# Designs tried in a protein design chat: VHH binders against DNA repair protein RAD51 homolog 3 (RAD51C). Part 16

Target 1, 363 residues: DNA repair protein RAD51 homolog 3 (RAD51C), of Arabidopsis thaliana (Mouse-ear cress) (q8gxf0)
Amino acid sequence: MISFGRRKSPAIEETSLATSVMEAWRLPLSPSIRGKLISAGYTCLSSIASVSSSDLARDANITEEEAFEILKLANQSCCNGSRSLINGAKNAWDMLHEEESLPRITTSCSDLDNILGGGISCRDVTEIGGVPGIGKTQIGIQLSVNVQIPRECGGLGGKAIYIDTEGSFMVERALQIAEACVEDMEEYTGYMHKHFQANQVQMKPEDILENIFYFRVCSYTEQIALVNHLEKFISENKDVKVVIVDSITFHFRQDYDDLAQRTRVLSEMALKFMKLAKKFSLAVVLLNQVTTKFSEGSFQLALALGDSWSHSCTNRVILYWNGDERYAYIDKSPSLPSASASYTVTSRGLRNSSSSSKRVKMM
Below, E stands for the ipSAE of ESMFold2; O stands for the ipSAE of OpenDDE; V2 stands for 0.75 times the mean of E and O plus 0.25 times the DockQ between their complexes.

## First folded at step 6 (VHH)

Design e01 (from b07 with S56D N58Y T101V; framework vhh_enristomig; at its last look DockQ between E and O 0.80; V2 from the best seeds 0.00; counts 0 for: pae E 3.8 > 2, grease 26.6 > 24.2)
Fold by OpenDDE, look of step 7:
Structure e01 (fold): chain B 363 residues (1-363), chain A 124 residues (1-124)
Amino acid sequence: as target 1 above (363 residues)
Amino acid sequence: EVQLLESGGGEVQPGGSLRLSCAASGFTVSSNYISWYRQAPGKQREWVSTIYSGGDTYYAESVKGRFTISRDNAKNTLYLQMSSLRAEDTAVYYCARGTIVTAYELMHGYMDVWGQGTLVTVKP
């Protein structure tokens, strides 16, 4: 009677390790600090939370202050697991955590991600407005690439729709950003492979470009038609996790004589985008131009289509210049406080501004 | 080579009908989004209609109920059936592929392809 010992299937341990590694990536840390943590073997929130600030600082070659902040963040993230689900009533705290747990698309700028609550949120419509040249299109292209980051790398593994109304989409730029993204992923996965025997994600820049559905729109009527088609298109392409419109108002500025009708059509369009975002759990990013309006004795940045449009968007971000530096400001959000962050447009895409690293040293 | 060739244009009386054809080469019509555009003298080019790969059709408000976009997959040809034609419909009509592509395809020159156009003149 040979007792065939039930070999416990190794499959359960691999899934737990992958989920645990994903937790460290959820910490709102700079890429540099994150890299140091990972290099030091701190891939799980539990592992981070269990170490002293001094040991973490030593192991990751970071300051004790940085280590303390990391531990604080890790502990805040770990404490959410053990409170007993009282029967059926989600407490406000659980709701908050659920909202925080919503999949988000990174901008590759940690400072910007931080004010966005971790990145561009799925199920929401985010309007990003700014003056010409501020980098709206760059953000759109970056998001179209970043949405494709595999889940193993802490991304969504999705596809993008890019609706170009102005002819501003540059495929060469998308390629540059894709190349940079691949390099970043290779660095990450290489490290993970070396230390954790994780599978290397082999993504090519060309694969990223294949996953960006590009729509060129040449009129407001065509734009309306396309928006009406998006539900069907997305239903057939379930992997789509972001829709980017660059820009939402371009055709409505030139072609509409009736302001009331314009407002109505745009409002309806916004509602459709909200519906899409919720139905398919995808992010909608509406790029818009900002105009300067003189109000109360000062020049204020106002969105080109006025306040009526603002009610239709979940989040509103205003991009602006402060001298030679680019900033993003959370103008409106139901869940995010007003805050500002600097960002830089580089040959590799969006990145943190170098100046943000210097200010932390002076406190 | 990817090409579109429009045909079927001509002179027609108000209230008349005309059928335009757009023969595609180098790609499959049924697998692409294809549109009709028109440009009247002295006016900007305007969108008229689109048929998507799934067969869904959309129309500009100005032509809705009067024009019908269709395709014959076996002939790899797009059509625009125009009825109840008006003087305002006088234009060069163009078919175009390329309302949707991947960024990869765009990089490799799979850009919007336009036909040479066919003239439609509605004259009493």
Scores: ipSAE 0.519, ipTM 0.741, lowest interface PAE 0.6, mean pLDDT 84
Fold by ESMFold2-Fast, scan of step 6:
Structure e01 (fold): chain B 363 residues (1-363), chain A 124 residues (1-124)
Amino acid sequence: as target 1 above (363 residues)
Amino acid sequence: EVQLLESGGGEVQPGGSLRLSCAASGFTVSSNYISWYRQAPGKQREWVSTIYSGGDTYYAESVKGRFTISRDNAKNTLYLQMSSLRAEDTAVYYCARGTIVTAYELMHGYMDVWGQGTLVTVKP
């Protein structure tokens, strides 16, 4: 059930995903403050503008002075347009003890975006671990499409590199998700044209497929060679804003006799990905297989490479089954609180499991 | 028709040298990602070297400093110059056009192209 209150529910946000999420993450706030706002359910400008500073401060666990400046910024955005927003945003940023603000890639699941602080961060290496069939490849494909959302829609306007080690990339699925993304963008730009007289953006699904560079990797030595070449490739293709590795560990799980050598090679690769992320201000997403372990009367998810590897990434997200529903958990992050969110894999890509369009009338 | 054809294999003594050739037809080697692979008896196929469209070259650790990959754009041909050959280098050598393409090209039936292979035997 949709809960109608001062804050918008995730089910309402899912109706206009691009509009609600893109509004919130475009605000020039520190990642810490932005993460707190989004985790508290404030994912769009109208949600922020509709509450008092004391309610916002309590809900987001920030000071009332910080909340007041955020509300001032949100109100300026609604009433004065982009030029006034830029000036007001700069003052609010300074008052919040200015931290670096990073662009983010939406997952098309607003509940998942909420726990991620608006989406997958650029300049970060994010590991997404899960059991086979949980949807890791679906998320990888979704991000390779969503990085391309134009700046007019609040996106990065970037291109994707998809590194495929298992042959799991299905181009027909990428087309299906691209078609859904185009429809979502048309809805958003139609709304902005009707209400704010903005020009509509036209992008075709075929254009989205042309902006995904695909690299098939059949061995660990070839994987190392490709990673070494990526810096030059990206220097020549500066519009790349996400690198997805699906999966990071496939060729390393069974082909190594020496575990110490394997760990050294993987650590060197992680360092190179971190260097790329920082140098080119892009997101690196490492998809990884996990296993379920029974420990102390409970089931725990453990990444295939163990704890030493998990410390090499900026953010660590674990995907797991809770009954018949898919969940994501923020296991490790310097800027995001620990939280879980449900998601579903639909014909149109990732969406909230609470989607109103998927409701069943059961007695 | 898109094809790759290897030649230049044979028997050599340890420490010797061989030059393998790979003639391409139906596509341009300077515009493509091309690799050499090898398969020794009873072992899995392993990657040896790659030349990228811009001319950058990369090598497996086992052959680095001993093998050199190159291309002749006018002849549309790839080469693998092999020196300081060891018994462990005994294998069938294949050239292959790899997959550095867009997802759009994959949708329209892009396929990897492999040659028939050429045997290199280093006398134990």
Scores: ipSAE 0.525, ipTM 0.676, lowest interface PAE 1.0, mean pLDDT 76
Fold by ESMFold2, look of step 7:
Structure e01 (fold): chain B 363 residues (1-363), chain A 124 residues (1-124)
Amino acid sequence: as target 1 above (363 residues)
Amino acid sequence: EVQLLESGGGEVQPGGSLRLSCAASGFTVSSNYISWYRQAPGKQREWVSTIYSGGDTYYAESVKGRFTISRDNAKNTLYLQMSSLRAEDTAVYYCARGTIVTAYELMHGYMDVWGQGTLVTVKP
């Protein structure tokens, strides 16, 4: 369906519109595309930047790929102009699409991010299971750093809580990963500043470490107490965007006389984390141990937790060895299909595998 | 320089009461998370109670209802009021500051501070 759009402007704003039209004509667009935009009523950068790519494609009779590139170019051109609230307004359709696209935290492994739909999802509780040495703590530390990537660089600009149950958090490793993240951001923002006149972002590795709240808990009762306190703590620190628990079951493996009671307590904690994730729009990541035995089509949790636990976590990711390579697969998710990706643990953090190895599914 | 000093340990009969003190120097008890731990002969060190910087208190199930953690900011001192003592409460009791720091503070050696311990013996 082809529609001709129409917009009305006051006479006094026509002089201001002429200036805005002059800036819109600076976009490197073909005359054909430019003519289609004008015919649809998109005569200035503010009108172009105020709509979704889908609306632009429909109104101007162009492909969504063309509309996406136009919006990208218009956004780049506006980075050196005025940031007006009247130019930033979005219609209800754009707001609906933004709300359906939950914020995500990159893992620094693009292959893993791809199967996760862009990264670890906020408002969800994600269980990451794996054997010792597979990189659970490495992923936890990586996320604690990556959540802090500024929104200008595609991140959340948040802070992290890291709950360490067995002393696995190595601050020197967190510094190393933070240093690599800062180097990557400086390279990216230097490119954007040089070629697109974008603002530079300044961060130091020490600032990243200052924004990781580290909780050392030494018993299951201390763990319960901390989880009950987290809502108040996060209420006082609302820029927290990730909570890492490393590991959720360590103190529960031998300490309860009643196995059913243990499962109930852990499931209640997971429910509290789910409520925190929703209330504060943050990601919760529960690291957990699995057995090395593959059975019933999957690796099993080292501590059998049953259906109550399974329903208390939104997503489950299983980390496993395939030969000398590390793999992750999506074991359970309401929104993501099952898939596998390889990753490596390097001095700079998590990265894609250096090999071109094929993705190996669990089954 | 930074120090925790426990006192108030001793022998007591079953059902008795005892008050442990933990005097802090080099930091303020109100700005830190402070915990009591204990270690019975032949067992691992066990968490007893924590008071967070905001004043919230938490207890291990084995002591809940019998022990009370508190602090006196003017004296920079933490207390553990112990009542209805049992033989299984026999242990060396330690106070320790903190269960939370930033990673920056951890990097700069702001480690949890432990006292030397005070022995509590509940005679059979």
Scores: ipSAE 0.216, ipTM 0.550, lowest interface PAE 3.8, mean pLDDT 76
ESMFold2 (binder alone), look of step 7: mean pLDDT 82; pTM 0.828

Design e02 (from b07 with S53R S56D N58Y I100V T101L; framework vhh_enristomig)
Fold by ESMFold2-Fast, scan of step 6:
Structure e02 (fold): chain B 363 residues (1-363), chain A 124 residues (1-124)
Amino acid sequence: as target 1 above (363 residues)
Amino acid sequence: EVQLLESGGGEVQPGGSLRLSCAASGFTVSSNYISWYRQAPGKQREWVSTIYRGGDTYYAESVKGRFTISRDNAKNTLYLQMSSLRAEDTAVYYCARGTVLTAYELMHGYMDVWGQGTLVTVKP
C-alpha cells in the first residue's frame, strides 16, 4: 500500500532526532483528512500525538475513530522501529485509554504476546506446560516482574504471589529481570515525556522484589493449606494481580500414592484457582511438567497427568524445542486460535528470538 | 530467648569438605524454615540454602550438587555439609530463621533471627 508521506529511513539517529519536526503530510492519510488536520493547526507530529482523540476529532471535524487511527499512525511514525519496550510500543491513544484495554500481562516477548492476544489474561487460569529446561520458571519469574509495570507504561500496576514447590525460584534471577524492567521503563517514560508530554514514573529493582510475595511449599498437605489460605491473603493484599505456581504437580508426583485421588485433589485445586482469578480479577499461572509422545508421524505433547487435567484450566500453553529454538504453542483456549511463537531467554529475561525478526523458511 | 549459634568453620584446600553446624535454642528447628547465608569479603550477603519445616531442601545454583543442608530434630541443630569446595566459597557463613518472606527479604537476608557467623577459608 501507498504511503502519502516520505519513506521512513530505518536510521536510528535520523528517526529519533527528527520525529518532532515531522509534518502531517508525511502520514498515510487521505487528502481530505490531511487538509482538515492542517487547517486545525496540527502541522507537526508532536502537536498531533499530544492531544486526546476527542479533542482531535472536535478540532479537525472528524470522527473519534478517524482521530484514533491518526494518533496511531503519528505514534508509529515517531517510533524508531528498531527499539521499543513491548508495553512501550503503545501509542499515545493506548496510554490515554489504558483502562479500557483487556487486563493482560506482557511476557516481554512480543511474538509470544501476539499469540496470547496481548499477554497472559487476568480472570483466567493459564497452564504453561513444558519439558525440564525449556524455560517455565523463567516465564514465571518474568510475569511476577511484569505484572508490576505501572499503568502509565501499559501494565497492571499489581503485585505477585510466587508459590515455589521445587526450589526453582532464583532470587538473583528475579533481581536481574527487575533491573532490566526498570531500565526499559525509564527509557520508555523518558521517550513518552519528551515527545508526548506523558508523566514519568520511577521504580527501583528492590521495590519490584518487595512486591513479590514468595511462598515455600514443601508437601502436598502444605500446598492444599496455602491454596485454601490464598483467598484471605489476597483480600488483605488486593493489589495482587498474578499468582504463579511453580510447579503445580511436583509434590503430587512425589508424595501422593493414590493416582485417582491425586487427580481429584489437583482438579479441586485448579477450581479454587479459577474462583480466585474470577473473584479478584487476577491471572493464575500454573507451571507443569509435560512428557513427549510421538504418534502417527506427528509430535504430540502430553501433560504428566493426562488430557482430563487440561479441562481444569482456561488456557493451555505448551513450550517445546524446535531444534535449538524455544517455541510456545496455544494448545487449548476458548478465546485464542491455535498458534506458535518462538522466544528466547536472555540475561534481560524473555525476548523475541533473533530468528523471529529475519526468518528464512525452507520448503 | 531465641538464639542461633554456628560452628565448624576453618581452613581447607580446594576440593576439600567441611560440615557447618547451627545450634538453635528457644525454638524448634522442625517448626520453622532455616536458611544458610554467606558473605565474602567486600561482597553483599547471599542466600545459600534453606530447609523448610517439612524437611524439603533448596539451594542456590552456585552450590547445588556440592552442599547439603540437613537437620537433627532431636539435637535441635541445623547442618551444612560442604563438598568440592572452591576458592569462591570463601566467606563467613550464617544461619538464620525466617517468619515472613518476600523475594526482597530473601535477597537481602531480612530474617528475624541470625547467628554470629563462622568463617570458611578455601586456600589454593
Scores: ipSAE 0.014, ipTM 0.349, lowest interface PAE 6.5, mean pLDDT 74

Design e03 (from b07 with Y52W S56E N58Y E61K; framework vhh_enristomig)
Fold by ESMFold2-Fast, scan of step 6:
Structure e03 (fold): chain B 363 residues (1-363), chain A 124 residues (1-124)
Amino acid sequence: as target 1 above (363 residues)
Amino acid sequence: EVQLLESGGGEVQPGGSLRLSCAASGFTVSSNYISWYRQAPGKQREWVSTIWSGGETYYAKSVKGRFTISRDNAKNTLYLQMSSLRAEDTAVYYCARGTITTAYELMHGYMDVWGQGTLVTVKP
């Protein structure tokens, strides 16, 4: 067939059109599904990321399962901030340096903080999974206290939301950890930072408990309703800097018999948490009770949540026993290498194994 | 001193309407989230509807469009207006105070409060 030059200046126009649809084309989708999305007008990442899975499925004439996976991939791309091939190295570098500069919540265990890049990251959804008794609730309570450490001491000066699904929150334990935090702040000294301690408003343990918003959730339907209300609540309480869910799966393990729908609903909740984390610059921590097994170079969870769940959380930390010692492992993270750290649970909260530090660990 | 008391239950024909009331004492309904739950014999307790302190309302899929939750702040009373009732709506209906509280308040004895329940029977 003969070929001749394009009409007008179609090379520039075609390049512009190719560029405008490149965001949707970058998603790891089949040609069929991609064609349906483009035909429905979902050509850019922001248009995909802003719709519900049900609306996307209806508009693009795809299954809700397919729409949900597309939405999570789009939101994961927004979370990472870039899909540019041209400036990939620069964008990755900027993202890593931005990640280093983001506010982080100390665990009071410096070894654990080190593998986390300084502590639990704001604007991220972090899953912490482990067997019963390993210390998941202890970490949740510790973070709800430590988010309140004043900015003068290197903290966020924020408040906490604690969502309790199985009645595991012990207020007396929160008080003990708050008392230790106050003591550590009083003992916190640095030659160059001594005046910060002298000039700051003194916090009492009771003040720390006043700044933890507690929600007791007794069913999966109540949990869904609460998650839908959180954006409104946080918009009215913008000083919240951490949301702890203990545990994210409890009611779904007990009473939910459609396993595929359960996984999809849980993943949709995690996606909503990711949007809250980004919108309000806060940390979301999802505690999950699982049996941990090391297989094929990774830890496996007893509850099979599939690829949908895996893509819904930014970071995944697995807690495990090594003999009589507790360890944390970075199983999944876009910014953190795989690494392990030991920790211990003391009367003063989380601390390094074999040490009883009386100083608050700040990045 | 803190309590919830439901009323307004009874027998109704399919397609009928019924309004439940929940009178609160010892606390203010406008400062808490208050929910309606129901429990049929042999089934787990099922969430029906919630009204939050700011007035936002949420409904279970099974009742959306048929039930309306509301409150009268002056009377410190919660309502559930039920319409287009079905046999599957037969249950004991409970109101419950959701705890949006602090750990400090929890330490001093604040907790979820449940009403006594009111029976709704939709005859086949």
Scores: ipSAE 0.349, ipTM 0.603, lowest interface PAE 2.2, mean pLDDT 75

Design e04 (from b07 with S56Y E61R T101F; framework vhh_enristomig)
Fold by ESMFold2-Fast, scan of step 6:
Structure e04 (fold): chain B 363 residues (1-363), chain A 124 residues (1-124)
Amino acid sequence: as target 1 above (363 residues)
Amino acid sequence: EVQLLESGGGEVQPGGSLRLSCAASGFTVSSNYISWYRQAPGKQREWVSTIYSGGYTNYARSVKGRFTISRDNAKNTLYLQMSSLRAEDTAVYYCARGTIFTAYELMHGYMDVWGQGTLVTVKP
């Protein structure tokens, strides 16, 4: 099931770390200005939008007129998603500024990152639900790698905790994604070294694996016990910036007879994750194996956990098939408008779909 | 030399208590994933308890509420406090260092250092 969709060439689209983690790379800027902006640490849309034109001009060593134009382009870029419910560009700008302080983890799929406001938010609990085979574990592994991208390359420079309830984590796949991440980092830092005399990244794929704390959980009792002890573990390992649970419901679907009690326990667990996310300023990602069905303009999850569960998660993302293509939909968020984005699973990890790339080229 | 040495085994009556010790040398117990296993005569080895580098503990269903795993970092020693002992707890108890802390250790396997074992006999 992990190898689904890799029947032809392993690389169906070109990606680089600069493209996937650096939103500034997508702005229509000259190479000189883009290089100065990135070298000054302005790698994501929110970091650019959060500064004044005067501060941006000073930091990037560009004119204030150039800085103003960059801010105008950044504002235009934030409006290309569905924003009708928030009544136009002004509300989209205000929403971007409200969320600008939250660090985000890239998915390595820029289309997905765009609907997420730049990536998976820290200090939030994000539920990702979908059918078996849709790529939930792929996203979990990708995020455990991408949280480690150094700050100089636009990442968080953090570590990951991966809680595996199904035995779905494959270390060979994690290594493969880590190898691709290192290649992307070497490409980007090689460019910056050549043009701006910056240091090159020396991280090895094995270093990335050493920074993913792995917990195999074989029962619901063991899962509850681990969750109760995570606060102590993270207090001793403060570099952790993401906790992934794959899946949150597996042991509760198989071994739990009282459905009402099961829902209460899961909701209590999600609340504990919310406290953890806020206390340590990290992202919590809860993977949930559900059946999705589109009916009368809305998606239905097969495992309905009730209102207390819904209130325990900040964001809800639904993964679904549209024909032969994988899509993600923002179902619930206090700050993100509802929107969909396509993604694909390649030998290098999560990337934009070839269909999305062709659509952009046709415009 | 990296090694683990168990002690504290012996004969005990049903309902009794016993404390096992596991002395580590060549490495630090507080930095490692360390487990207790047991093997009863004619049966397969089974996991009993684990203490993680961060101090988190876990227990097999059969011993939960009766056994307590702990460590003394100053003495570099692991303990298993056993209470309410039953005839089915009769086994050779082993201390083992796990190599699984991160995804990296999954490439090298699960347990790389085992102790020699200490016998616990619960007599009716």
Scores: ipSAE 0.316, ipTM 0.596, lowest interface PAE 1.9, mean pLDDT 75

Design e05 (from b07 with S56W T101Y Y104K; framework vhh_enristomig)
Fold by ESMFold2-Fast, scan of step 6:
Structure e05 (fold): chain B 363 residues (1-363), chain A 124 residues (1-124)
Amino acid sequence: as target 1 above (363 residues)
Amino acid sequence: EVQLLESGGGEVQPGGSLRLSCAASGFTVSSNYISWYRQAPGKQREWVSTIYSGGWTNYAESVKGRFTISRDNAKNTLYLQMSSLRAEDTAVYYCARGTIYTAKELMHGYMDVWGQGTLVTVKP
């Protein structure tokens, strides 16, 4: 079976690529810093670990402080377990304070991850809008699983909060995706153990379900109350790295009579989510049921909540059907260009479509 | 010992209201999540409502807008205010203690302490 890789947690195919370059890519560094190291010829952990911080800083055009943290991470990778490496990675990223150093959650679709800059960004609020049946809940469940991928597999090692307004969350589907995730992690860490003496990850699918905090919300009043209590909950559960709201607008469409007040309340709620994202360095994903139309040479969002709502989210992703193919479009982002990517929903979760996989291999 | 004791059930006419109480002993209601369940004659237990340690609440779709769950921390007591009662609300109502609500809990449906129940009859 040909596995299609994830940018943060590569499958067998991606793991077998240029092994010497892959050693530097295993360090939990920003893409910018990692690029500078690779450009300077520091592709192997041993080459990095053998150099002084001053020489590394000079060669890679980085500060001596940044070089020291990189050396600490490289030394931990060679001599210590994954726990020590994860702690060192957090310190290095905290010191850099760069947008490109933000951790990202893989969707398990590398084509979609590519247009997202590597995955769903932490410290951001991302809206994912689309028609019923397009896969919004599938993406929400996928992210609640993938946030838990350990650092040695390229993930965040975090936990998820899933807020369900429609009853769309199917725990059996979450288990199915968790089982696939565990299999992929075992394959990846087995390869890394064999070739790089790295520690293997052991996690059960039931452990993944235990790390998803599930809240069923049946009214807009309950939704507002829960959002107001999230700060305290997350302060007591600081390992939460994603909050998913499925859907953000359901109770406001069905139960809320004042349309102008509704838009204001939703925008205020999104602002509270932005504050949580920044305070706790986590991703917030707001799923929204919308329709899309092609008008005057461009796609138009049919359900618009006004300019105030549009300012409340960092990124907006629109999911569309193009014939029988699902695709995602970056509609709004301060840091990502407008781009489209195809994706598919399989028994194992989100993956690349067959057409996209052919194109990637030809390039 | 840890226990829950329900009260406040009785007969009511359609459209009427009742307030159920659940007295907790051996633990603090503000430190746990606590749910109301009901069981109609010949049917399995169904979930009605939950209040979490932080004070936020969830409800089953069938009771949303009609039932309100609340607690009095000083009295260590949980309440279920029921309004606009219907014949299909006729059931024995149970109070149950849970811990953290996760996808694993959702899959397994776990509650560690149950009350003995209080009967609500909506009499046409």
Scores: ipSAE 0.329, ipTM 0.603, lowest interface PAE 1.9, mean pLDDT 75

